VH-VL binders against Uncharacterized protein y4mC. Designs and how they scored, part 6

Target 1, 209 residues: Uncharacterized protein y4mC, of Sinorhizobium fredii (p55562)
Amino acid sequence: EDLSSQQQWPGTPLSRVEALAVLQTLNANLLSNASATLTLDRWCEAHRLAPPGSKIVAKHVQGHDKPANVHIRKLLHVGPNEPIVYRHVRLACGDRILSEADNWYVPARLTAEMNEVLNTTDISFGRAVRSLNFTRTNLTARLLWSPLPEGWDMSAELPVSSSGPLIPPPFLLEHHAVLKLQDGTPFSAVVESYTNNVLDFPAPLLYPQ
Key: E = the ipSAE of ESMFold2; O = the ipSAE of OpenDDE; V2 = 0.75 times the mean of E and O plus 0.25 times the DockQ between their complexes.

## First folded at step 1 (VH-VL)

Design m14 (framework fv_masavibart)
Fold by ESMFold2-Fast, scan of step 1:
Structure m14 (fold): chain C 209 residues (1-209), chain A 123 residues (1-123), chain B 110 residues (1-110)
Amino acid sequence: as target 1 above (209 residues)
Amino acid sequence: QVQLVESGGGVVQPGRSLRLSCAASGFTFSSYAMYWVRQAPGKGLEWVAVISYDGSNKYYADSVKGRFTISRDNSKNTLYLQMNSLRTEDTAVYYCARDWEVTTYYYYGMDVWGQGTLVTVSS
Amino acid sequence: QSALTQPASVSGSPGQSITISCTGTSSDVGGYNYVSWYQQHPGKAPKLMIYDVSNRPSGVSNRFSGSKSGNTASLTISGLQSEDEADYYCSSYTTSSTLVFGGGTKLTVL
């Protein structure tokens, strides 16, 4: 809520369930939308991670080059000599970095003006290519961290109550996806990681009721 | 209340210059791309220019390129159009408009418009 | 002065549906999903009715819908009402990073 309020989540069983529910809500919203930027815009506003009206800003990481490997080229249906552009971006809400993303795209499958905008402005990839009316094929979606053990809803023993707060690692979710043109042609392969800043708001207080 | 108000229109002779202003209120001006669109009396809409939220990117219609300059002052919430070497065919009501999306890219959909200011270029 | 082709006029009766076409090329309407539609009443500024081909801004009636096929975008108005009588303009992003408007269509509700 308030920037000065306690934003750490307690290590209690209830808080762990709340954190998992919130994290899975974000996960589901990211998987159900073609644009991570739009999902994060709504997330930032809904959880008051930045002043009202703040929008996600792409911050390009320069001086970092990660050539496409054979796996990425296969995902993009391109030969070994087809040019592929690598782009590393951070998506930030105010001063909070919510996502770090690797993107490999085939510039020949974008319009000339999209390539110009991507080369000359600090635009997010999804916004730059929005007019392609692309679809997203999610390949993997992985929790990098869970506040509850695997199988907690079946037979796994729940952790005992802790006096300390939850300490999530720097990244909580990782998605691998391919973006496709309307005819099914792939044009971008993405690896999107989401930071612990997505939980940087006060834990919901559901007890006592 | 979200509002755009144009000013600076008037009668001017061919070859002269005129500067239009557009005062924005009720929203975070510095977060939006802005446009100038004109309409000659009894005619259709014609796009004139666009400027990005931070002023770093500008595009112009071919009919005005090299003669008109779009600019903005985010500290004053004001958009400008400097019109040089005016021609009789520049006679029109000039509207300023806001892009519908808060972004670093132009989406070319204009959700808020001013009421326009008339520019008449005649001898 | 516009590059996109619209019919000069269309007419309909209250309760009917009408469609206004907007035809361009692969360098504008056919190449991008950045098509907008505007409604203009006499003496007033234009109002955004549709953006990005088919999306409606908050406050625009669901009687207005947009679509696109190839180089032609269409605005459909269902359940015509007298207040729909106005000029309608399409617009599209172009390969040159510019915007082009259609010539405009006068809708008469008879």
Scores: ipSAE 0.006, ipTM 0.425, lowest interface PAE 15.2, mean pLDDT 84

Design m15 (framework fv_masavibart)
Fold by ESMFold2-Fast, scan of step 1:
Structure m15 (fold): chain C 209 residues (1-209), chain A 122 residues (1-122), chain B 110 residues (1-110)
Amino acid sequence: as target 1 above (209 residues)
Amino acid sequence: QVQLVESGGGVVQPGRSLRLSCAASGFTFSSYGMYWVRQAPGKGLEWVAVISYDGSNKYYADSVKGRFTISRDNSKNTLYLQMNSLRTEDTAVYYCARGYWSGKYYYGMDVWGQGTLVTVSS
Amino acid sequence: QSALTQPASVSGSPGQSITISCTGTSSDVGGYNYVSWYQQHPGKAPKLMIYEVSKRPSGVSNRFSGSKSGNTASLTISGLQSEDEADYYCSSYTSRSTYVFGGGTKLTVL
């Protein structure tokens, strides 16, 4: 959206392969770790997206409500009249928002203290419910944008894209998951999206010297 | 010294209205969800209604939905129950009770008033 | 109508232990950990004894304990004393965003 604030990657075939490799590395790291926050802390530090020592800050976003649809209610094993709370949060490193997450949870499946903290503070959801010792079931993990066409490694066709830089959309990666209590009861459905700021660093130099 | 005191009960004819009040003292009223629970003579407890700490969420038992309205005035530390279209089946002692704070939701009732009797008879 | 099933009465002698059951469905007791228990002496307001299935408020004797298995919650009173003689009610949150009480159990200490 404001690409002038980003490090633009060239539109060359090599740069496109590098961008795809970087996005898949982030995807793999997120899927292999229980904490998105910890993964993003390391990503921010490794790619110098903020001054050294910067940590991810969670910011609760107010103003927009997304009611739970029939699909979300089915994922949560609740009836049409069960209260579901929607929460939107942004994870930032320095002045860069790296992730936006939608969370639909069943407050009746949390403790009263957890609901209080979630409604009165800017605590991250995972930290607020840590004592539930929950498990995560990943439903989908997909790239919302690819610098190369699907099947590029199996196709004879390559994009003619050397004129001008890559222009990533606002969101590049999205995960859908359900969080479950120790007995298997679902209590939260999440949609975690990752912004184009995850690529806001210079393309790696792969020239042999 | 946490206390809840109900008032407004009395004898009323079917189809009429009554408004119950519950005065709270000894705690930060605006931080707690509040309940109304009733008990018909010689019978068990029946939940009537609940209201969140800020008044934004209200829920009712099916037997009173559309007839009763729960409300609160946090500046006066007072809970209300407006009862319209009263039926003989609404005859009961009405208790107000304090709930556990949960932001928008609440569970359980830890402090109760002494109750006020509402008799609906012709 | 009460949706939760409790025995109408239970009895025990001083020093004995008794258990009161509260049976619902997967849409109330079985689906949520919001089961509470109340003690009511004749002519008095109810008193909270147990909340969130097994938690005890300050001032409630540790002789009172709560548990849940599937669709059935239980209140256990150990070391019965004469002052325990009262009516006991269970309550649960429901999938309809409502609350439901049990029919009540009269405890007699013989």
Scores: ipSAE 0.000, ipTM 0.446, lowest interface PAE 15.8, mean pLDDT 83

Design m17 (framework fv_masavibart)
Fold by ESMFold2-Fast, scan of step 1:
Structure m17 (fold): chain C 209 residues (1-209), chain A 124 residues (1-124), chain B 110 residues (1-110)
Amino acid sequence: as target 1 above (209 residues)
Amino acid sequence: QVQLVESGGGVVQPGRSLRLSCAASGFTFSSYAMYWVRQAPGKGLEWVAVIWYDGSNKYYADSVKGRFTISRDNSKNTLYLQMNSLRTEDTAVYYCARDYYGSGWPYYYGMDVWGQGTLVTVSS
Amino acid sequence: QSALTQPASVSGSPGQSITISCTGTSSDVGGYNYVSWYQQHPGKAPKLMIYEVSNRPSGVSNRFSGSKSGNTASLTISGLQSEDEADYYCSSYTSSSTYVFGGGTKLTVL
């Protein structure tokens, strides 16, 4: 990867606080909205990650088969032999992939038309199952990387940087959730990961207090 | 910065047991699936086992299934491999490695951080 | 279990390109897009060079590229340099929820 092609944030304490604030803003927006696609659409536009008018495009990645483990089956309230379908989707804004999502769903809890559309198109999962009027239960929402050390606000020493820019890893944020039918029956377990492209814009310049 | 350090290797006789440890630092250990991979002297890499972020799921290579047990202690940022009923064929450098995806439960994307390895020699 | 098939050795001169193949079955390389490539220098731990068939981790030179066609994945190294001399291993997820490595290829830079 050529990191010099991305907007690099300085490794200064101020820049690290700014990066964390930006990441937590994205985190909060994703948790407070049912649609990751809509949240990322607004994020892409607000931060000028792609040319004006660009919208998030979902791509169903074929050839990725991650079998559901016993804990995913427990989350879905299904036995060991119940069919579960795996779907991997990338959400991109222009040339930037912003998200990769893993989805395990119980096809018997969807309509035949929903299953057909999910198997044959790049439609987002939420769009395909919209008419189920589902709810989302968030299980975890964690930073996979932090520009500041754990406990920075509670006595941890802040990094002193004279050695260069922030170098975020490929994924920064991960959400685990279960989607439920109106009667509370779970039908999908999701793991949604967000790439370092979500920070690929110039660091804000703030004057010190 | 990010580091894995194996320990516990040594010389042991066939049929005996040995426990390997892997100390993790510089990252959120509890967010990653972890692997053990071995390499016999002068030979290629062989995957041994994987454990999910919370210890809830484990898979083993057929060659070690029933003899080896992978475990972890997230409070100590440490991965373990308990090796029982050791055979001369188990002689190898044992590496611990971190899953590339920090997602915990999906674990198929490759291993981005490796320790330096610890040598286990099983000989009579 | 059988390892994925790689040539035992490959060689090239500085500045040239070489390709290393990794052949499996529809139950591993052909069935999933979870092919990774590792570089190992003598006495050192492996380093991840490629994941998910063609993606590079941060810090890996763009001289390294990966691809896949059917049951065969390929690692291509362009602009060969002396430091590229190493053993290269492919790996893949399998339909049994396990992992398998290739037998390894020794790259010699002449």
Scores: ipSAE 0.006, ipTM 0.444, lowest interface PAE 11.8, mean pLDDT 84

Design m18 (framework fv_masavibart; at its last look DockQ between E and O 0.08; V2 from the best seeds 0.00; counts 0 for: pae O 9.2 > 2, placed apart)
Fold by OpenDDE, look of step 2:
Structure m18 (fold): chain C 209 residues (1-209), chain A 127 residues (1-127), chain B 110 residues (1-110)
Amino acid sequence: as target 1 above (209 residues)
Amino acid sequence: QVQLVESGGGVVQPGRSLRLSCAASGFTFSSYGMYWVRQAPGKGLEWVAVISYDGSNKYYADSVKGRFTISRDNSKNTLYLQMNSLRTEDTAVYYCARGYYDFWSGSPHYYYGMDVWGQGTLVTVSS
Amino acid sequence: QSALTQPASVSGSPGQSITISCTGTSSDVGGYNYVSWYQQHPGKAPKLMIYDVSKRPSGVSNRFSGSKSGNTASLTISGLQSEDEADYYCSSYTSSSTLVFGGGTKLTVL
């Protein structure tokens, strides 16, 4: 991913705090909502990452197959021979890829129409199965990048201010979750990786008041 | 470099307790499941226990269940094995090992195998 | 859990190909594609040679290959070399969310 055109946050302690605060806000929003796609719609709009009215656009990435492992099958409460479909998508806000997602789902637990659109279009998984009114059980939520060291609010030594900007890694968050039908039946396991493009807006300016 | 270093081994009498430690370095410890594997002198490898990356899941071999406890402190990059009610048959070199992480799956699974091993620490249980 | 079944020993001459079998049940080798193979030289820690039945970690020679049929996994070493002389252990994920090792196979290079 080309990072040359991204907004640059200053490499100051304050900017690092701001970055952490913003990142944790996104993290909290993602964890509080069933659909990552819809959450990113709001994020995209709120931070003007795309023209007004823009929605998250998914791209189904072809050519990759990741068979469900035993862990995924356990999560989905299926046996070794139950069909599971793998689907990889990138979610874009305008020209910015905000996340990549791996979905393992049980097609037999979806409608025929849902399976058809998932197989033939670039629709995001969340949108495709929205009518299920599914619930999300978050399994893990990891910060892949920490602008500040653990314990910074206590005794940890803060990084020295650099003359350059912050340089986040390509991915900042990773979430693992299981999606469940209204009756509690799991039908999908998902791994979501959120790119540094989620921070691709001007660093907040805090004025004394 | 990626490294695991076991410590805490020694000679103990049956019925006593011992706590092993494994210090990890050179990688993001908190992202990996970890194993204890032991090998009695002149014998084969025996799986002892596994702990998930976040410590939320633990599994034990039947031979040590109820006596051994696997744990980890991710802030210290350290894996532990608390061994209680030790028996002579517990005599072995104890290895800590890192579960192989499949980068492409994006999931910190420990099912694939153990790709990094320590050099082991000897535990001798004798009267 | 009982160990997976391996031959106690195998031998071969330099340049030859040898195969080590690892037989389990439908609750381990036959039930999952999570079979690993480890090489252990005397006085050394084991080394991962194969994982997920047939995948090689970085740095492992392509002379090592793995396969599975039914309840039996196999490690094949082609172009046998003197340094391949070691003990080899298979392992498998089990239905109990545990891991089990084979009894080990001593490979002698003649």
Scores: ipSAE 0.007, ipTM 0.538, lowest interface PAE 9.2, mean pLDDT 89
Fold by ESMFold2-Fast, scan of step 1:
Structure m18 (fold): chain C 209 residues (1-209), chain A 127 residues (1-127), chain B 110 residues (1-110)
Amino acid sequence: as target 1 above (209 residues)
Amino acid sequence: QVQLVESGGGVVQPGRSLRLSCAASGFTFSSYGMYWVRQAPGKGLEWVAVISYDGSNKYYADSVKGRFTISRDNSKNTLYLQMNSLRTEDTAVYYCARGYYDFWSGSPHYYYGMDVWGQGTLVTVSS
Amino acid sequence: QSALTQPASVSGSPGQSITISCTGTSSDVGGYNYVSWYQQHPGKAPKLMIYDVSKRPSGVSNRFSGSKSGNTASLTISGLQSEDEADYYCSSYTSSSTLVFGGGTKLTVL
């Protein structure tokens, strides 16, 4: 069974509404769950983006460096000399990259075992720190692309149909968040972008259309 | 200071090859998508090619597809354009440019604007 | 060749406002909010003036603003100054994962 391309989404008004509904469902699931990695595990399985049983793995980007600035340190409640580790990763389900993410974390707020696993394996951050039972504070959430124009649901004019397929750009969603320990102490700041591979399955077939 | 410097331009006969280089300094080269854009004498801008930050994705203008190859060496902070089967229509100043990448973006997108440009290198294809 | 349509020239007097249009299709300007505007002085490399339809890079005067309606993006320059005399180009992302430039507009400050 082959995985589908984004080109299987028609440019019709119905398909555009379906694509937006699916994209906003992912958006809501990501915003309502502490771990993006675990949300993507379920998304990948539910939409058959990879063979059954595939789990998200973090693929490290070599040479990519973005040291914490004053804003990141403020978000993490740390002084200028507190060590912060930066990670840039691509989150993949099978051969599909679903997300590119920046993560700045305070290693002193993790266990020694967590730091060791993060330093020596391709484990995702959310999976490595799962036992912290952390919470997520969402700072921003942006839809980088929409199949329907702004205000479509309030406009007097309905979107016109297109004979060509719907072609999403490379990235569709961008989230900024802070992860916090159970006592409210922040330990990680994340910037997460989600690729068009999250829509890489055939449009739902609805009768009548 | 952030800088891009092109080299390798010159006069070449139709059907031959030329390799352009773009040396980057003052920023983390491996974090940015990179472009080649050309401008024929007295004419407008024409996009040529783009390469993702890790080199895994490459896209080309139809006019150069199959003839030109974009590549990068992140260890040397250098962008390349290999130009084969050159035509008189390829005569232009060739600019390398850096794709915009905001600190607050989780991905070095290549469809944002080009915020840093080199001074260009002239390629003349003459018969 | 350029796929996006710009007027060949536009002119204004110092202190006036001028607008340059950039018209494409639903597969570029109309389909994506990734429109950029560049200023080019003779013999110089282009300079980014606007990205993401309406955002200004650091160091670009707030006299420059961008907008989009349907398949047409617009660059507006208010309080026109002599230094604004230049060629202006729009560009857009396309459904083929490529970029396309406009033909360029020569702005003359009278």
Scores: ipSAE 0.625, ipTM 0.831, lowest interface PAE 2.0, mean pLDDT 88
Fold by ESMFold2, look of step 2:
Order: structure tokens, then sequence, then C-alpha cells
Structure m18 (fold): chain C 209 residues (1-209), chain A 127 residues (1-127), chain B 110 residues (1-110)
């Protein structure tokens, strides 16, 4: 939305290679770590996206609903009438929203205290239910934006520099997962969408002068 | 049961304004991104504008930017298109459309295509 | 805003498979996974057949499939039927945060 306040990478072939490398580094870090929040803490610190020592803060977003469809209900092993709660949380570092998390969860599979905390606070879903010792199954992970075309690394085609800055779309990565109790019972389906703010730092100098 | 109904089309002179409405029913309107798409007589489809589910993001085609404004009222289940400074080339059937809902995306649904369309309302701009 | 290139027309006989192409650039079809296909019968509103390059909405026949390679997306219709005769449009998200349609392809079933 507010692209005038972000760092603007030049629209050169070099900047596109750098953006792809940085984006895939984040993607790999997220996929190889049990905690997205911990990964984003490290990312924020490493790229100076907020004042030193800033930690990821969750914000519960209210005022809209995404009803569970039949596919979500099948992922959660529930029938059409089982109560499902939708919860939307933003993860931010300082003033930068780095990701949006959407959860569809089965309240009957959580403790009464967990449900109270989820209903009354901004806590992230994973923190609220940590004592379940849940497992996470990553179902899909996809790059919503590729700074370079398919086959760029083997193509004879040399990308043409643009006169304007590189303009990433609002969301760059999307991960889908199911959270399961220790016995394998699913209790939450989650979509994690990562914003272009994850690249809001100066382009690396690959060819110094 | 899911339905979109456009209204407000008609014949107007160049330079005038017109406001289109799209009444939504049969679904949770506030969960979906919404679109305006137009089709000039005998021509193909042209995207006009999109608005996110909560109204926080709006995007326009270059041909209408600065003249048209998309908006929504989620309490009334209604999408709007305010068309100012109309030109002859704005003559078209105007469709409203709903962005496709998919659990597998947290992104605004306006990136996933348009699964429900209205019948359209004709706007004719002639001298 | 750049138009996506589609053939003006394609034709096939019942039972055949046909493919409709949609060619853009690295700033749209090649750079994003937000390609959709629409079917439009005469006098009717368009109908979504494919989204996200290759995904099919509920209620759309599995005879319709989508793919892309480089800057070109493709819609394939297997087992062609007379009811498939219509205009077909592709669309893509662009690097300008806009959406663009192809010029349309008239499919004739012989």
Amino acid sequence: as target 1 above (209 residues)
Amino acid sequence: QVQLVESGGGVVQPGRSLRLSCAASGFTFSSYGMYWVRQAPGKGLEWVAVISYDGSNKYYADSVKGRFTISRDNSKNTLYLQMNSLRTEDTAVYYCARGYYDFWSGSPHYYYGMDVWGQGTLVTVSS
Amino acid sequence: QSALTQPASVSGSPGQSITISCTGTSSDVGGYNYVSWYQQHPGKAPKLMIYDVSKRPSGVSNRFSGSKSGNTASLTISGLQSEDEADYYCSSYTSSSTLVFGGGTKLTVL
C-alpha cells in the first residue's frame, strides 16, 4: 500500500537476482525452522527493520470473517456442524507488518484457558497453544512473486533494465499448514502470508565502486 | 442464491458523472474482494478497478485512474463505482464481480480471479 | 497496461483436445502465478474456469486445465463438446498492481 515509504530497489537485472536470492533465503529459513515468529525475529534484527532489540508483536485483527469451507473441515477431520473459529493475526516488527496469519481452529480441541486467551487477547495462535506440544505439517509453500522469469539461469535472454524501481506485489510468500495434537488429531489450519515489507531494506552492493 | 445485481447505468453526455451500484446477496460480502470490469460493444473484457474485502486497498486501470472511484459499504452489502468526467470511450456494459475465495491463500481474493458476476449494466456516453 | 496476446480464433471437432494460448511478459504472466481464464457465451456474463494458473473452481469440469511456461499461459479443453463454443479470455496480475485481460479467443466447435 504505502510503497513511497519503503526502500526502493533499482529495476535492474542485478537487483532482481538479489531480490530472488534474499526472498528464497527467507523462504528456506521459514521452512527449516519450527517457529515462524523466531525466524521473523532474526530476520527483523538482521535486516534492521526496526530499532535494535525489537521483537515480533502480534496484533489480532477483528471485524471480518472467512468461514471454514468443506475443504478446511476435511483438513480438520470435522463434520459440517462442528464449531470452527476463524482468527486473523498480523505479525509486526516495529511499524512493519511482516506477515498475516489466518487460523481456522476447533475450539473443542483446546483447553478452556486457551480459548479464553484467544478470545480476549492479541496473542499469536502458536504461542497461545504452545503447551499442547503440537506438531506442524507444512502442506504447501509458494513464491507469489518471482523477480526473474522461469528458466532465467539457463536463458540466453538478458533482462532489460527498467527506468523505474522494482515494485514487488503486497504479498511475496504463502505457506499453508495444519497443526496437530500429539495423537495426530488436527486442530488448526493456517495460512501465513508474508508481505513485501520483508524486503524493506537497501539492495545489497554486489559490485562495489 | 449467490447474486450480484448492478444498477445505475444509462445514457449520459460526455463530461457528466454517473454512479453504479452492485447489490450483493447470498454470501458474506465482507469476506471478498470485489471488481468492476467493462466490455465495450463488440469488444473484449477490460478490468476497471478492484477493492479489497475491508476496503483498505484499491487499484484502478490507467484509463480510469483519477476519474473513477471504487468503494464499498459492508454494512449494506453494496459495491459502488463513481464515474466522473465520462468520455465516449467509457461506453460499455459494466459488470461487478466477486473475487474467488480459496482457503489456501491469505492474499486478497482479487488476485485469484472472479467467480461470481452480475448481468451487467449498460453505460452509454454520447454527445 | 499491456494487452495479453491470444489467438483470435481456434476450432476443433467434438471429442478433440484444443489449447488456447495467452502470451504476456515477465511483468505479468511470466512473473506472477495469478493467471485466470474465463468462458463467455453470447449475451452472458463471463464464467471463471481456471484461477492461479492451473486451479479449477468447484463445479468446473475437469476437462478444463491450465498451465504456463515462461511468459505463456495455456488453457486446454479435453473432450471438446458443442457447449464449449464460446469466447475465452485470460487475465493476469501485473507489476503495476493492476489486472490485464487478453484480447479474447473465439472457440468454434465444428
Scores: ipSAE 0.055, ipTM 0.635, lowest interface PAE 6.7, mean pLDDT 85
ESMFold2 (binder alone), look of step 2: mean pLDDT 90; pTM 0.928

Design m19 (framework fv_masavibart)
Fold by ESMFold2-Fast, scan of step 1:
Order: structure tokens, then sequence, then C-alpha cells
Structure m19 (fold): chain C 209 residues (1-209), chain A 129 residues (1-129), chain B 110 residues (1-110)
């Protein structure tokens, strides 16, 4: 087995560039694919974050009521009195939580069956509403942490010390998006955050050629 | 080898009951939604029932609702169809089929239809007086 | 009987293209992109040819294509071959979380 939850990336200039490249690869894959879950499933397998054959499992977190603010209601094209349901979900492969997501949706824009499965099963939101054939509009994609300083590719000086490991914060990446029906009507606003577990594998090592 | 094998078909009188079984092999049965589909002799396909990967969701065609019960035993890789109050119009070849699935963040396929990619050979049920 | 409307039969000659229609309502074909097409040879179980309106499973010839406009889905078979002679069925997810098949179309290659 080469899985480990105790891997730390070195703080060397090369390791920092590798970490940024890896993180931006994940970011690009998430933005260019409709399904974050399938992207994470492939990521988990490719980086051996869990035993072979492991798939992403969703865990619906109860007791996290987070009312939709004015901004979310504007994104959803609803008035102050339209019911909005909030869900908090953790996506894990094996024992590693890779993502935590907030979802605000308009239940009146879903079918009765979709609302029922969302209320009664451990199903992902995307799966429950897949038959709506929705589209995704990405609003923001933000790195919450970078192993290299702002402007590293322009004029900022690279870190000079190679001692000490990288210590990423709990969340590295955050996406905001709106899900829309075929006619363009929005029905869900999502905030998807990606944990430092997405980098919990050994740093790549370059071999001499 | 990925395969589904139906059994339990036969001749029964109207008003009686019959239970069909479908044995799955060569894939992770517990990860797939499963279907029963029937075809009367010389007629078209008719969907009968679907069951989710974990057995928590079940849906039935109106023609069998209240009479048929779909169930599964994931520890035995087996799908069942309990048929009660049988009628002559229930005479058909009964097929077991696997949903091709859409793998999502739950790690499972729900009761939504994504196409039936693996079928059994069918088992004949004849309801006659 | 089946709820989705298909022509009872269609025919074509080798090398031609034929199209089979499948018409429903806004509560099935028109409302969802979960239309599948199945090929059935006499005495055999059906084979999935198209899923989610236009996607082909691995191993299915690219001569088979699917499309949808409004409440009507279509299966098109180009470069018709004798082995394509079979019954073809469409199916769709419904707003009641059920499935409905079409009545079936017998394709004859003349």
Amino acid sequence: as target 1 above (209 residues)
Amino acid sequence: QVQLVESGGGVVQPGRSLRLSCAASGFTFSSYAMYWVRQAPGKGLEWVAVISYDGSNKYYADSVKGRFTISRDNSKNTLYLQMNSLRTEDTAVYYCARDRGYYDSSGYWGPYYYGMDVWGQGTLVTVSS
Amino acid sequence: QSALTQPASVSGSPGQSITISCTGTSSDVGGYNYVSWYQQHPGKAPKLMIYEVSNRPSGVSNRFSGSKSGNTASLTISGLQSEDEADYYCSSYTSSSTLVFGGGTKLTVL
C-alpha cells in the first residue's frame, strides 16, 4: 500500500511549483467538467488517496441551517418569501473528505420526486436533479492558498528557504456557481470548497534524465 | 464475466402467486439499480419495476402496482420479483436488467433511468386457466 | 399497451439511411434527456444502442445515432446492413419516476 494521510510537501522552490501545478490542474478539471463528483472520483484514484476501486461518497450534514442572503436570492431570481432549501454536503473518498459544499435550491423548481429523494436518501444533489438536464454557470473560482507568492511569475521573489514543509490551510480552493434549467431559469446556487486532502499524497519527484 | 440469470418462471393459474429470481455475477451488484422488464408473446417491451442500489427506492408500472413487489439481497447478489394476484395478461417473458448507472457523489446509482446495458436471457411466465 | 408512439414498421435497402421516430409528451420524451433505444433480434434479449438521447455504448457502431426535437426522439441508422434487421424500441423516463417504452418498430432490410 502507498496510501498515507501523513504526507507533507517540502517547502523547496521545486516542490512549491509542483504543488501549484497540481492544484491548478485540479482547478482546471473542475471548471471544465460538469460533474465535480466525477472529477474528484478520478482525482482520488489517480493520486491513490483511497484503496483501488474506492468511489466518492456523499454525507449530508444535518443541523447546518444557513439562510439564503439577498445575494443568493438575486442569483436564484426569487423574492424574499420564496422558500429556499439549504443543504451542506461532504464528499469523501475513503477516510478523506475532499470537498464541503453549500447548496441553496428552490424546491418549487424541482419535481416532487426530486424533493423526496433529497429529503429521504443519501443522494448527491447533482444526481437527484440530473433529469433536469441543467447547465452550470461558474461565477468565481478562487485559490484560498498558494504555495507561491502573488506575482511569482512576474516580479515577486521566489522563496529562498527549502527547509520546513508546506502547511496548507484546511481549504485550498473555492468555487461559486449557479445551476440553471434548460430555459435558463436558475434553481440552485452552490459554494464548493476543496480541502487540503486533495494534496495528501507524496510530492512528485523528478528523476535525472 | 458480467451476467444476469433469471429463474422461477413457469405455468400458474390466475389469482395465484409466483416469485422470480435474478442471479448477478461478474460485477458489484450492490452498486447498480436493477429492473424487471417483460414482453408478452409477439408483443413489445413493457417496463415492470425498478429498485435502487440499496433497495430504499422502488417504482412500479401502473399495471402491476399493488400486486408485484421488487426486492433485492445484496449479500446474495440476487434480485427478486414477487408476483401476486396473477392475471392472464401477465403472461410474458420476464427480463432482469441492470441500469448502466451514473456514478455520483453518493457512490451509488439512484432510481433514475440511464439505459439498461446488461440483460438476462429471460424466464417465461404463463398464466392460464 | 405502450405509451410512446413509434411507426409499426420501416424498411430500407442496404447502404441507405432510415429514421425511426418516438413521440411522447412534455412529461416524458419532451421533459427529460433520458431517452434510450434498444435493438432486439428474434428470440434474443434487447441490446442497448443509444442512451441519454444521443450517446452510444462502447461496441455500438457509429452508424447508429440519436436525436430529439421537442416531444419526438429519433433513431437514425446510416449505411444500412442486413444485420440491422430487428425490432427497435425507444424508452423514456417520466415525471412520475417510471419508465415507458414505445410500441416498437420492425425494421426490414429489403
Scores: ipSAE 0.005, ipTM 0.443, lowest interface PAE 14.2, mean pLDDT 83

Design m20 (framework fv_masavibart)
Fold by ESMFold2-Fast, scan of step 1:
Structure m20 (fold): chain C 209 residues (1-209), chain A 126 residues (1-126), chain B 110 residues (1-110)
Amino acid sequence: as target 1 above (209 residues)
Amino acid sequence: QVQLVESGGGVVQPGRSLRLSCAASGFTFSTYAMYWVRQAPGKGLEWVAVISYDGSNKYYADSVKGRFTISRDNSKNTLYLQMNSLRTEDTAVYYCARDSYRWFGELYPYYGMDVWGQGTLVTVSS
Amino acid sequence: QSALTQPASVSGSPGQSITISCTGTSSDVGGYDYVSWYQQHPGKAPKLMIYEVSNRPSGVSNRFSGSKSGNTASLTISGLQSEDEADYYCSSYTSSSTYVFGGGTKLTVL
């Protein structure tokens, strides 16, 4: 009784191709833009995911402290005793959460003002550290779900049309990256996941219905 | 539905070979590291092998190193375990498992095994 | 490889809290934050309960928690329920880029 409010895409072959194209468009836009927030502002507006004028807000998640593991410390070029701060943030458009992000950063590599702003406000990480003029090294960019089977464009067997709608899992995309200072020193490692709300709009129509 | 289905198990004589397959569906197989884990009847879990998302990195338990080969075909969403020179000690249910991967490192998947198949039984009988 | 050391069995009554230990060396449990815990019911595949020492996957009850001190990791189950009766296995990454499982602990809910 409770799953009727989300827009559902048909499970037809055409709808599956459209869903994949839309998802890969978001993926490409996120990878080509320095700001996930700006990309999601445009996405939310273009697809009418929230009332007109809604903007992305960062909502900090309490009680989700994840210690940096040995491999994260290696990525950040820090020893076992270097303080690392963890942040978990949800990016929301209106009441819809479009992204959840894990961020491990080295506070000693930020300014005192940046650390204060990050500790006392709901500012996005990228905005808080903008003046570092940092670079982003993308490590991975992957689909967590696909409406079409792996290798569909390389002779994989295609699914038969079903009467049921597509039911995307909670997360559809995941990006891993390291943020680096101008001298190449890493200061932040991020895992950015994008929710099924990014597809929560009517399937595109190729022809009028 | 995220799913892993193992096949290829059976009864074999010591010294023979067997190839296991694991068919993946409901997720983008090519982006996940994959594991083989086995469990002898009435015994505990034993890790066998891992393969990175692109097949470039492979690691094996000492007990199977040099005899078993893990491989994958991302175009067919299939994981394989080629088992050569089988011994009675290799008798076990073999599970295929997916790395949950929420960690960095293009070639270093090690996070936890969040999706498991139901297993396929391999019996090495003398 | 040598298995991680777990007690063979542990028992408790409904509503109690129990803890299962997993002891290794500085080359596995003590050296890396890649400790996971699995629950296995008879005839079923294992289920991931804890990853990276203390993190819970979505859908796993808050009654399950993980921790680590030196070479010993621990799984704690609070508010014990009958459906928690199962075998529990710890696992750790090693300095040889391999994985090792514990011997397993049978939890009995009295």
Scores: ipSAE 0.005, ipTM 0.476, lowest interface PAE 10.1, mean pLDDT 84

